VH-VL binders against q9h9l3. Designs and how they scored, part 17

Target 1, 176 residues: q9h9l3
Amino acid sequence: PRKMVAIDCEMVGTGPKGHVSSLARCSIVNYNGDVLYDEYILPPCHIVDYRTRWSGIRKQHMVNATPFKIARGQILKILTGKIVVGHAIHNDFKALQYFHPKSLTRDTSHIPPLNRKADCPENATMSLKHLTKKLLNRDIQVGKSGHSSVEDAQATMELYKLVEVEWEEHLARNPP

## First folded at step 1 (VH-VL)

Design nb8 (framework fv_nivolumab)
Fold by ESMFold2-Fast, scan of step 1:
Structure nb8 (fold): chain C 176 residues (1-176), chain A 123 residues (1-123), chain B 107 residues (1-107)
Amino acid sequence: as target 1 above (176 residues)
Amino acid sequence: QVQLVESGGGVVQPGRSLRLDCKASGFTFSDYGMHWVRQAPGKGLEWVAVISYDGSNKYYADSVKGRFTISRDNSKNTLFLQMNSLRAEDTAVYYCARELYYGSGTYKPFDYWGQGTLVTVSS
Amino acid sequence: EIVLTQSPATLSLSPGERATLSCRASQSVDSYLAWYQQKPGQAPRLLIYDASNRATGIPARFSGSGSGTDFTLTISSLEPEDFAVYYCQQYDNWPLTFGQGTKVEIK
């Protein structure tokens, strides 16, 4: 049994025409949903496209944002050696330029029992918004300001807790 | 029954303007991001523009930026594309498309498309 | 922009045969790749999303695989209605881009 956290990151567009996805916010919550980390992060490259509809990031958030190199160090200290829960978590790890062991990674977009509880096809990739509404009766990613990574991380942890016992037993029997 | 119906296409001279409408029915229009995608006769698909579910965020292909404006009216379940300074190379069937709700990524592919409306820019 | 290259340009096959279509990206798109089918005079139809998930109502003979830069669409046994043009699309980053298409035609 290891300690468990949930993560959600927001990305902005950098590079030519804003085509590169760069980390601009990261939220990490513990098992109970308490916030362990929530910082706006300044990419090393000029931001071309804030992608505000999805990211919730605006120019004002960058004024006192933590530089990427420093934020990455802080985040990795929290994640290292822990079970990390996320939704489509490979995108978060890509934005962090980080490799987390598969045996300690839990992706709520790829847990068949979770889809089954939601009356969805087991092999479908369901959005966090849909699973949260169906299983927790809660609307997330609602409003005019883009997504809240804190809200998304909290929802992700709560979703995982619904299948935790069953899925951990499955993983013990079928190690990745 | 999800339906998207485009209208407003026609024949126009270079330099003129045209507005396309896309009427949505069978789903909660205000929950979905919407896109315009075009296809020149006998050619492949080219993404044109996107608008967020609430209209607060928009993005355009470089080929149309500054000439085309995407907008929506959620009270009328209608998506618009205002096309200004039309060029011969804008000749295409224009499709409106709905974002897939259940995709895992930040951006989404398109689960439903309209039938398309033909825009011909010629003298 | 991310360029998608589909191969072959044309596949000439008979009903009952297996079709294998390739899509290669100029840079990694992770798993954010979709496949569409388009028949003459019709709008595209979503077949596969997130590289390997079948869209609602799509027959089991359609399957997708791959990640990163190399992706494959497989039709295990062609039906008459499957002869069409197939497009891949990436949605990893802006602008959203499509491949040039692969035409599956009757031999």
Scores: ipSAE 0.000, ipTM 0.483, lowest interface PAE 14.3, mean pLDDT 87
Fold by OpenDDE, second read of step 2:
Structure nb8 (fold): chain C 176 residues (1-176), chain A 123 residues (1-123), chain B 107 residues (1-107)
Amino acid sequence: as target 1 above (176 residues)
Amino acid sequence: QVQLVESGGGVVQPGRSLRLDCKASGFTFSDYGMHWVRQAPGKGLEWVAVISYDGSNKYYADSVKGRFTISRDNSKNTLFLQMNSLRAEDTAVYYCARELYYGSGTYKPFDYWGQGTLVTVSS
Amino acid sequence: EIVLTQSPATLSLSPGERATLSCRASQSVDSYLAWYQQKPGQAPRLLIYDASNRATGIPARFSGSGSGTDFTLTISSLEPEDFAVYYCQQYDNWPLTFGQGTKVEIK
């Protein structure tokens, strides 16, 4: 069986108006929640908006940040061949400029059994914060200092583990 | 041309201290994690310590933890290993080696090594 | 720590022969496994990384295979300069660890 990892990325705004989401931090944890990767990443373009209140990214974090191209290589190396779990993970992959095989991707924002377990509409997109609170009785993304990508990745993995058996069986019967 | 040159080795008595240097050239030193790996005479390789590219993260083998300190000066392209409370079993050729390491794990293995410097701990 | 066990301890072969070296990990290291060659009085040289990727400048006769716990370094046809000690190394988890080495010597 393939190893599972969970990923969460923080993005900053680049481009003329800061509307381009560029990778500024990436955290990857294994099945047990152990941190495999956690780095600040320097975008190739000038940062216009740090989005600090959400991203937690500050200018000081970019002083010694890992250049994007190097970080991307490290991250892809970790992800290759793995089942990758994330929440709204398409955003992470987009920021990484990387496309992981769909068959090896698990998006906790699109798992109906997970929503059902949380007494949410199955086809609704629920936030990681909400699902984590409902199902794990844990508060994440608390405060005004921004998100912790490690915390979010760990929460994502824990959420997936709640429905792993059921969902993997479903996917086996209904391959993407 | 990538080069790593170790220095500082010598003969010391048990309990003494010694500092090793590793001078890097031919590449952007501050982009790479640096390691110390040692090899006792006639024995295999033993990882000793690592320091991240910016010096913010360090790991040590249990065998040297509390006694050895790895550090670096990126402005001088130099890696250091401060060895205190030396023991006979610390006798080895000490290599510095380069890898891309940013504090969370190894990205690449050691693609370049120095020639090594011999440390002999004996009464 | 992850223990890497190499076998055989010594491999005696003649030039032109095929060499097969084994490295077994005490637990899975995925593909984070490297092979090094070391000749007397020299520093180790990277041969293979990520289990099967040949390092820059390494001849095609060197190849690596395996994943998880079992890895193999193969030298398809030994050249005189290939007689040396070979080490495997895992970089999946801390501490980094090496195998005890396999000596490939001339018969």
Scores: ipSAE 0.005, ipTM 0.562, lowest interface PAE 10.9, mean pLDDT 92

Design nc (framework fv_nivolumab)
Fold by ESMFold2-Fast, scan of step 1:
Structure nc (fold): chain C 176 residues (1-176), chain A 123 residues (1-123), chain B 107 residues (1-107)
Amino acid sequence: as target 1 above (176 residues)
Amino acid sequence: QVQLVESGGGVVQPGRSLRLDCKASGFTFSNYGMHWVRQAPGKGLEWVAVIWYDGSEKYYADSVKGRFTISRDNSKNTLFLQMNSLRAEDTAVYYCARDYGDYSEYYYGMDVWGQGTLVTVSS
Amino acid sequence: EIVLTQSPATLSLSPGERATLSCRASQSVSTYLAWYQQKPGQAPRLLIYDASNRATGIPARFSGSGSGTDFTLTISSLEPEDFAVYYCQQRSDWPYTFGQGTKVEIK
């Protein structure tokens, strides 16, 4: 099968009132959960809101952060040609200013068999935290110091592996 | 000067094998992804295969999957294409090409091309 | 596989005229599209990458535009050396694919 990676990004608020989501950290793991990439990323715009409660990002992380253009190049080098797994992954791709082919994209927030396995309505929007607790019996995103994008990427890959065979067969019959 | 030179082309019978070499000079070969592209006589361009700068990833056109193998030797600045189970429709000029994006940016196009080597598969 | 369709197949023009070449993708390729020029007996030459960026050494008369499924290569004023075959190529999905080519020939 084609190589597979999982991605999770953290965003900070830029622009008017901090309403624009800009990439500030990206983690990518391989099929086994090993870290391939994990860097703090400096947005080209002034950071208005670090959103630390969710992002885990603080001013100190920006001191030696990789500039956006350089980080984007490194990240796209890893993602191109691979099956990319994420949770609500459209947000990550938007922050990267990147369009990954739908045929190679797997979004664990929109896989009906995964919701079914979690005893949730097939078309419901489920959080990564909830699915991970229900299906893997593991607590992620605990505490008030922000999320770990490495932890989130690893959990996302493990969730996808639970339905991989069934979902790949479905996609072969129903190409996106 | 930046240059790619293909070799190994020739006339072979269907079902046989042939290996193409592509020698790079004038740039840091190990920093670049490399492609093979072919062109049948009087026809357009067809992408064949790619190999990452470090050799870690390889992708192939569906028409050659299972028959062709792309590889590289960074210590010798050489790209290879091993072609097995050759068919008449594999007859083409084969070009090696360097990807425009070095390892700091991803693939954006092919900016350096070899002169091409002709492979003719006929009885 | 993403199919790229180029039009027209042949464009017959005189030196000094403007050339406009089209490339349409069967599905969105964002801006991940390149343009190449090929003369008989020669290897292709990269003209434009990422839809609109001129490659190093390419004259300003060449420009690219478009995103998604509809792309255009424009040559503002044809020089004698510009009569050639032009190909578009996408890098949005594997396998990479080329269009069938547009031949720009002297009237």
Scores: ipSAE 0.000, ipTM 0.466, lowest interface PAE 17.1, mean pLDDT 87

Design nc1 (framework fv_nivolumab)
Fold by ESMFold2-Fast, scan of step 1:
Structure nc1 (fold): chain C 176 residues (1-176), chain A 122 residues (1-122), chain B 107 residues (1-107)
Amino acid sequence: as target 1 above (176 residues)
Amino acid sequence: QVQLVESGGGVVQPGRSLRLDCKASGFTFSNYGMHWVRQAPGKGLEWVAVIWYDGSEKYYADSVKGRFTISRDNSKNTLFLQMNSLRAEDTAVYYCAKESYYDSSGYDFDYWGQGTLVTVSS
Amino acid sequence: EIVLTQSPATLSLSPGERATLSCRASQSVSTYLAWYQQKPGQAPRLLIYDASNRATGIPARFSGSGSGTDFTLTISSLEPEDFAVYYCQQRSDWPYTFGQGTKVEIK
């Protein structure tokens, strides 16, 4: 068995019209939900839109934030060689400007058995909030002050654990 | 080990076309944005173009916009620069350069090719 | 675009001496500035990124400092292999721009 971590990132809008999603916070938890990393991250470009409603990021968080290059180096050292769990994780990897090997990536937004347990269509992309409520009876992303990437990473790991055995078996028979 | 090997440079007349290739090895090419940077004889460095890791975004210096096209083939670990309507002012050594991170908006060039000379003369 | 101005244009020194190179930006680039070394006939080599961080394999005699508009590259004691042209580069805004270079040459 290889070590497993879960990740969730918060992004702000940079670039023309704020359309580029740039990393502004990253949280990583281990298999048991313990925090391995949680830092505010300073994008290399001007922040046009903090997207605070979703990201929880405010200008004050950027004052002592870790520069993106340093944060990325730290994050990649944690992720390298591990199974990485996330929800719609392609967005997090894009913000990190990183491709993790598909064979070591687990995306809880694209695991049919997980949707089935939640009484949802197997081929639908369900939100983390919905799956967490249905399967863990827990409310996350509550209120309008933005999401907690720690809370999201912890929920994501717990969701994956519900299907870990059957999904790992599926992947062994059907390698990506 | 990371290597970038350029090819395709040469002597061409004004108005003609030339294609430069840059073969990458030693890193996961599809994870990183790639750039072209040029240097005219005896002059400083000038950024030319960038392409994002997946080919989805491309940006150019004003001096080459509309004439040069950057592209990549991730299955072959190769970066390209198609140069059309060449001018004497395009005479330079052309370097391919790797971003330390994917983002075209953000990062230093941690590895460079050895450069290929393009001379536009009559 | 952000203009980077390097000074002096040429710095004539002997081995063992301290070199101090300046780079000034026309507007704030925060700490998003890198330094490169280039020797004749060779590609540039990354020395310093994010104003003050040494790139992998770069000797401790190289150091960078500064933020905003004023940046300095210092070589504490010149070695023979350090005589080269040095360029600063900003990555704060599009387009990316380089300074015109400072040549460090033997007296």
Scores: ipSAE 0.006, ipTM 0.462, lowest interface PAE 14.1, mean pLDDT 86

Design nc2 (framework fv_nivolumab)
Fold by ESMFold2-Fast, scan of step 1:
Structure nc2 (fold): chain C 176 residues (1-176), chain A 122 residues (1-122), chain B 107 residues (1-107)
Amino acid sequence: as target 1 above (176 residues)
Amino acid sequence: QVQLVESGGGVVQPGRSLRLDCKASGFTFSNYGMHWVRQAPGKGLEWVAVIWYDGSEKYYADSVKGRFTISRDNSKNTLFLQMNSLRAEDTAVYYCARGDTYSGYEPYFDYWGQGTLVTVSS
Amino acid sequence: EIVLTQSPATLSLSPGERATLSCRASQSVSTYLAWYQQKPGQAPRLLIYDASNRATGIPARFSGSGSGTDFTLTISSLEPEDFAVYYCQQRSDWPYTFGQGTKVEIK
């Protein structure tokens, strides 16, 4: 069976008016929630907007951050050949400038059984915060200091575990 | 501020080749996946090809696969579409479009060029 | 390939009326659906991305809704400049596909 990891990335705004989302932190946890990777990452482009309210990234975090090219190589070595779990994970892959096979990708923002367990419409896109509160009885992404990508990655893995058997059987019968 | 300007369109005979250029300005070109989208006269939109931010990945619509080649030169902020073995059904306005992602894998097109007309006729 | 079917082909309405445009996907695209407006002789313009998010500069009268296979673009009160062709597009899977378009015209 393939190994499984969960990922969560924080992005800052680069490019014109800060419209481009550039990787500034990445956290990866294993199936048990142990941290495999957690680094602040220096974008190759000038940071226009730290988006601190959501990202938790501040100028101080960039001082000794790992350059994007190096961080990307490290992250891709961890992800390659594994089932990767995330929430709205296309944003993380976009920031990593990386294609991960859809057959090995699990997006907890688009798993109908998970929404059903949370008493939410099956096809709605629910936030990680909402699903975690409803299904795990935990509050994440609280306060003014931004999100913790470690906390988010751990919550995402735990959410996936609630539907893992059912969803893997669904995917085996209905390949993406 | 963001501009995409296509050039290279014209009238060409079936079986011949034509190259389209798209000059980008007002943004960091190397941060974006880029696309070509075409529209036959009086018809709807058809996605043609994508190239990732660094040129490492390229994908094509089945209708043009093996005949068209997408490429880019990030030092010149320019996107290219080399069209070989042109057919009458390739007659269309060709738009250069900016993807929303670095990779271009899951695009929506926030900026478009004005389009350049390619007419394939004898 | 994911096929997007738009309905109706043509909407004939007057300024001030509400327009409701439908886009249906042959398989689930989750919320990875965008809407574009195209006027004669012009390039398309992005209106809505990821089903319900308005693009920068797009007036509040435009709204998108839906998920999975059934999507709606609503224009709450048509302005003269809103008479155009509207296309939906999915970004869920390669190849990227567009609907055939809905023309909103003055009756």
Scores: ipSAE 0.000, ipTM 0.461, lowest interface PAE 13.3, mean pLDDT 87

Design nc3 (framework fv_nivolumab)
Fold by ESMFold2-Fast, scan of step 1:
Structure nc3 (fold): chain C 176 residues (1-176), chain A 123 residues (1-123), chain B 107 residues (1-107)
Amino acid sequence: as target 1 above (176 residues)
Amino acid sequence: QVQLVESGGGVVQPGRSLRLDCKASGFTFSNYGMHWVRQAPGKGLEWVAVIWYDGSEKYYADSVKGRFTISRDNSKNTLFLQMNSLRAEDTAVYYCARDLYGSGSEYHAFDIWGQGTLVTVSS
Amino acid sequence: EIVLTQSPATLSLSPGERATLSCRASQSVSTYLAWYQQKPGQAPRLLIYDASNRATGIPARFSGSGSGTDFTLTISSLEPEDFAVYYCQQRSDWPYTFGQGTKVEIK
């Protein structure tokens, strides 16, 4: 049996014109939605754009943030050997500079039965906010001050649980 | 029939303002994120702005940030682009385009495009 | 920003020939790359999304491949209506960016 966690990361802009996405916060929850990890993370490069409107990250959060190298080690210890659920999760893994096995990865933005339940095109990438409203009748990412990665990770786990049995059976028959 | 129709283009003087409208029909407008993409005469495509399906999040290209404002009215199936402090470099055909999209970490292709509306900034 | 470089700038070919168009990204975009066709005076038309998925209504002669930084659009046998400008586009990071375009023209 494999344990399951859900992850959501917030990124800030670094590099020229702030175009590079660098990890600035990570939240990980267990199957029941309990928080296993939630830290602000200091990128190794200068922050050019906090992207506060979606990230919720402000300069004050960086004062006591965990340095990237240390945070990465802590996060990877939690993820290793577990089924990891996320939404558009490849972006989170990219920011972590981490490769997680495809067989243990579940991306709620690419699960056809989940889109079908939401009356959305099966092969479209739907937003976490849209799927959560359609399927859980819950508003997340409310307001203009950025998103809560804890809230997003919890919603992502709940969405996956709606299709877990069906999707795990599909993956057993059609290994990734 | 799924359709997007832009309007509001024309000839304007530098420093002035113009508003573009994009009317959607044939689909549930409130389920889709929407984009503005422009193309200067004889040049390639340049992404301008995006707005989430519910209007909650907006992002802009650096070249227009602080001057352009994207907005939408889901009750009227209409997308808007308010263009302030127009410059000669803003001269382009402006397209609205449909995308299923919400957070900054998501992705999707622009599957439906309008016919475009020409904005010419000159004296 | 992620820069997309398309090559060649122009392909001069005859109907029935194979066209191969390249798009190179300045950094990895995984598979988050789309291809568009644009004819003079018309809006762009989506051909391929997520590197290799053909959009609805697009003929089988169009195919996409690649991942990371190197992508290819292939037209197996050019039809008269295929002579157009083709753009690649990435949505891996903000701002969304397009390549400069490749013009496929009649010899």
Scores: ipSAE 0.000, ipTM 0.476, lowest interface PAE 14.3, mean pLDDT 86

Design nc4 (framework fv_nivolumab)
Fold by ESMFold2-Fast, scan of step 1:
Structure nc4 (fold): chain C 176 residues (1-176), chain A 122 residues (1-122), chain B 107 residues (1-107)
Amino acid sequence: as target 1 above (176 residues)
Amino acid sequence: QVQLVESGGGVVQPGRSLRLDCKASGFTFSNYGMHWVRQAPGKGLEWVAVIWYDGSEKYYADSVKGRFTISRDNSKNTLFLQMNSLRAEDTAVYYCAKDEGYTYGSDYFDYWGQGTLVTVSS
Amino acid sequence: EIVLTQSPATLSLSPGERATLSCRASQSVSTYLAWYQQKPGQAPRLLIYDASNRATGIPARFSGSGSGTDFTLTISSLEPEDFAVYYCQQRSDWPYTFGQGTKVEIK
C-alpha cells in the first residue's frame, strides 16, 4: 500500500499588525508516529507576532531556523506521492503554498465516522483537542508554552487509524 | 525520455535584450520547478533564476535581479528567460535545468538541456 | 551568500586510482549538498544529492560523505569516462551556489 504520513504546522504573524499567517514550524510523522521531519522555519518576512501562546515559537527558535524556500522543498519531497493526514489540513497546505491531490489527502476535521465515534454531529468541524480527548482520552495542547506540532501530528495519525479501514473502504467506493 | 531544448542564444550588443526559450518533454512539466544556470566560457557554474511549478514564485541571483525575468507557459511545456540591459559579463552558455523535486522542488538539478550560447559584445 | 571552496583545483591521476575531492562551505549547509560531473562541451550531470545519496544510474564507484562544512566525493577506481570537472552545490540557503570546480585529468 501507499505510504501514509501526518503533518502539523505552526504559524507566526507577519505583515500589517501580524495578520498574515506565515509558516514557522512543521512536523511530519510516519504511520507509527515516528518523527520524519521537525524543523523551525524562518519566514521570508519580518515576524511581527510570534503568537507564542499557540505556536510555541520564540525568537530563539529562529536562530539557525531553515529558510522558508529550503524547508518547503524538503517538506514537499516527503509529502509527494503519499497519503497525507492532517487536521484542518487546508491551513497547512496554504502556509506551504502547496496543492496536494484530494485523493491522497485525509482531513480528520472532515471525516463523519470519526465525529460519530466521538458522539459529535457528523457534519460539525471539531477541534483536534476535543477529538483527541473524547476518542483517545488524552489531553493535548495543554499549558502556557504553546502547542507541539509533533504532539499534534501524532494525535492526528492516531485519530485517523481509528477510522482508517472504514474510511479507505468508503473512498474506494466513492473516489473524490 | 526527458528532454530539455534551449533556443534563442546568439550575439547581441551591450544594452540590448534577448529571450531564451526552453522546450520540455518526457515529464509532466507543470509539476516541477525550473531553473536557469549559466556558465561563462572556461569558468564555473552560476545559478541565475528559478520559477516554481505553477509560476507563483520567482527568485533571482543578485547579478541579474531587475534585468532578467523568468516565466513559464505550462500549456506549451516551455520555460522562458527574458534578458534586458545585457552586459559583457552576461556572456555565457545558458542551461535550462529541471528541479529533481516534485512541485516546489529539492533545488538539485536532475536533468539539463544542451545549453545555448549568449555572447554580449560590441 | 554561502561560498563553496573545492580542493584541489586539479587532480592528476591514472585510470584505476582512487580520487578524493573536497568541498568546504563558509558556513554550515547541514547535508544539503550535491555533486555534479561535467565533461567538455556537455551539460552537468547530477551524481550525488543530500551529501551521500547516489542519483539514479550513477555507478557504485561514486560515493559522497560529510555534513556541516566539510564534504568529500570519492571515486573508488577511476574509469576513462570519469576524467571530467566536478562541482559541488548547496541548497541550504538562497542564493544557491556552486564551488569553483575540481578538474580530474589524466596524468
Scores: ipSAE 0.007, ipTM 0.469, lowest interface PAE 14.8, mean pLDDT 87

Design nc5 (framework fv_nivolumab)
Fold by ESMFold2-Fast, scan of step 1:
Structure nc5 (fold): chain C 176 residues (1-176), chain A 122 residues (1-122), chain B 107 residues (1-107)
Amino acid sequence: as target 1 above (176 residues)
Amino acid sequence: QVQLVESGGGVVQPGRSLRLDCKASGFTFSNYGMHWVRQAPGKGLEWVAVIWYDGSEKYYADSVKGRFTISRDNSKNTLFLQMNSLRAEDTAVYYCARSPEYDILTGYTDYWGQGTLVTVSS
Amino acid sequence: EIVLTQSPATLSLSPGERATLSCRASQSVSTYLAWYQQKPGQAPRLLIYDASNRATGIPARFSGSGSGTDFTLTISSLEPEDFAVYYCQQRSDWPYTFGQGTKVEIK
């Protein structure tokens, strides 16, 4: 089988009124939850809004942060050729300005069996926090100091593992 | 001005090898993924291979996998395609092409060379 | 692999007329579809990427639309230089594939 990793990114606001989401941190974990990559990333544009409540990013994290272009190269080297798991992963790929093959992408916000296990409507988009609490009995994204992308990536991999066999069989019969 | 110039095409017999070069200028070559795309005479386009900006990752079409090798030399702004075990169906104009700046590992290509003809015949 | 089917194979029109070209994918490619123009003896030129975004330097008369499996390239008013072959391409999954092409020829 192909190797599998999980990713979670944190974004800050750049551009007019801070409305553009720019990559400011990326965490990647392997199948067992071990950290393969975790770096603060300096956007090429001026940061207007750190969005600290959600991102956990503060101005001090940008000191010695890896420039976007370099970080992107490092991240893509890890992701290429692997099955990549994420939650609402289209946002992460957009921030990375990156295409990942759909056949190798797993989005835990759009897996009907996972919602079914959580007693949620199969086609609803449920938050990572809700699914993790319901299925793993674990509280993530606690407090007001921002999310941990490492914690979120680990939770995402754990959630996918709950439906991996069933979902991989489904995808083999119904290629995306 | 972005320029890509292919060279190395020619006539070869089946089973032989040929190397194509693509010389880039007018942009920072080391920042871009590069593609080879071919077109058989009178036919449509077929994607052949892609290589990452630093040369670390490569993907191939199934029809050429195991026979063709894509590589690059960023110090010389040059992309290569080593073609081994050539077959009649490899006869085509071979284009080198650049990935768009905003996505270095995409299938879209924003600039193309003029192509070099490879004819494989007995 | 994802198969792209273009229609019609040939479109015969006069300068000033509107051209509408179709590309259909065998499975959903979301919006990850591009259009290229190729003139005889020349390399292809990127016109549209991600279904609807015009590439740099491409005239406003070219527009793209669609998502999922059905895509359209429209040339609002044909200029003499627009008579060419047009190809669609998807980047939704490996391997990257092209349609067979639509030839836009002068009537």
Scores: ipSAE 0.007, ipTM 0.535, lowest interface PAE 10.8, mean pLDDT 88

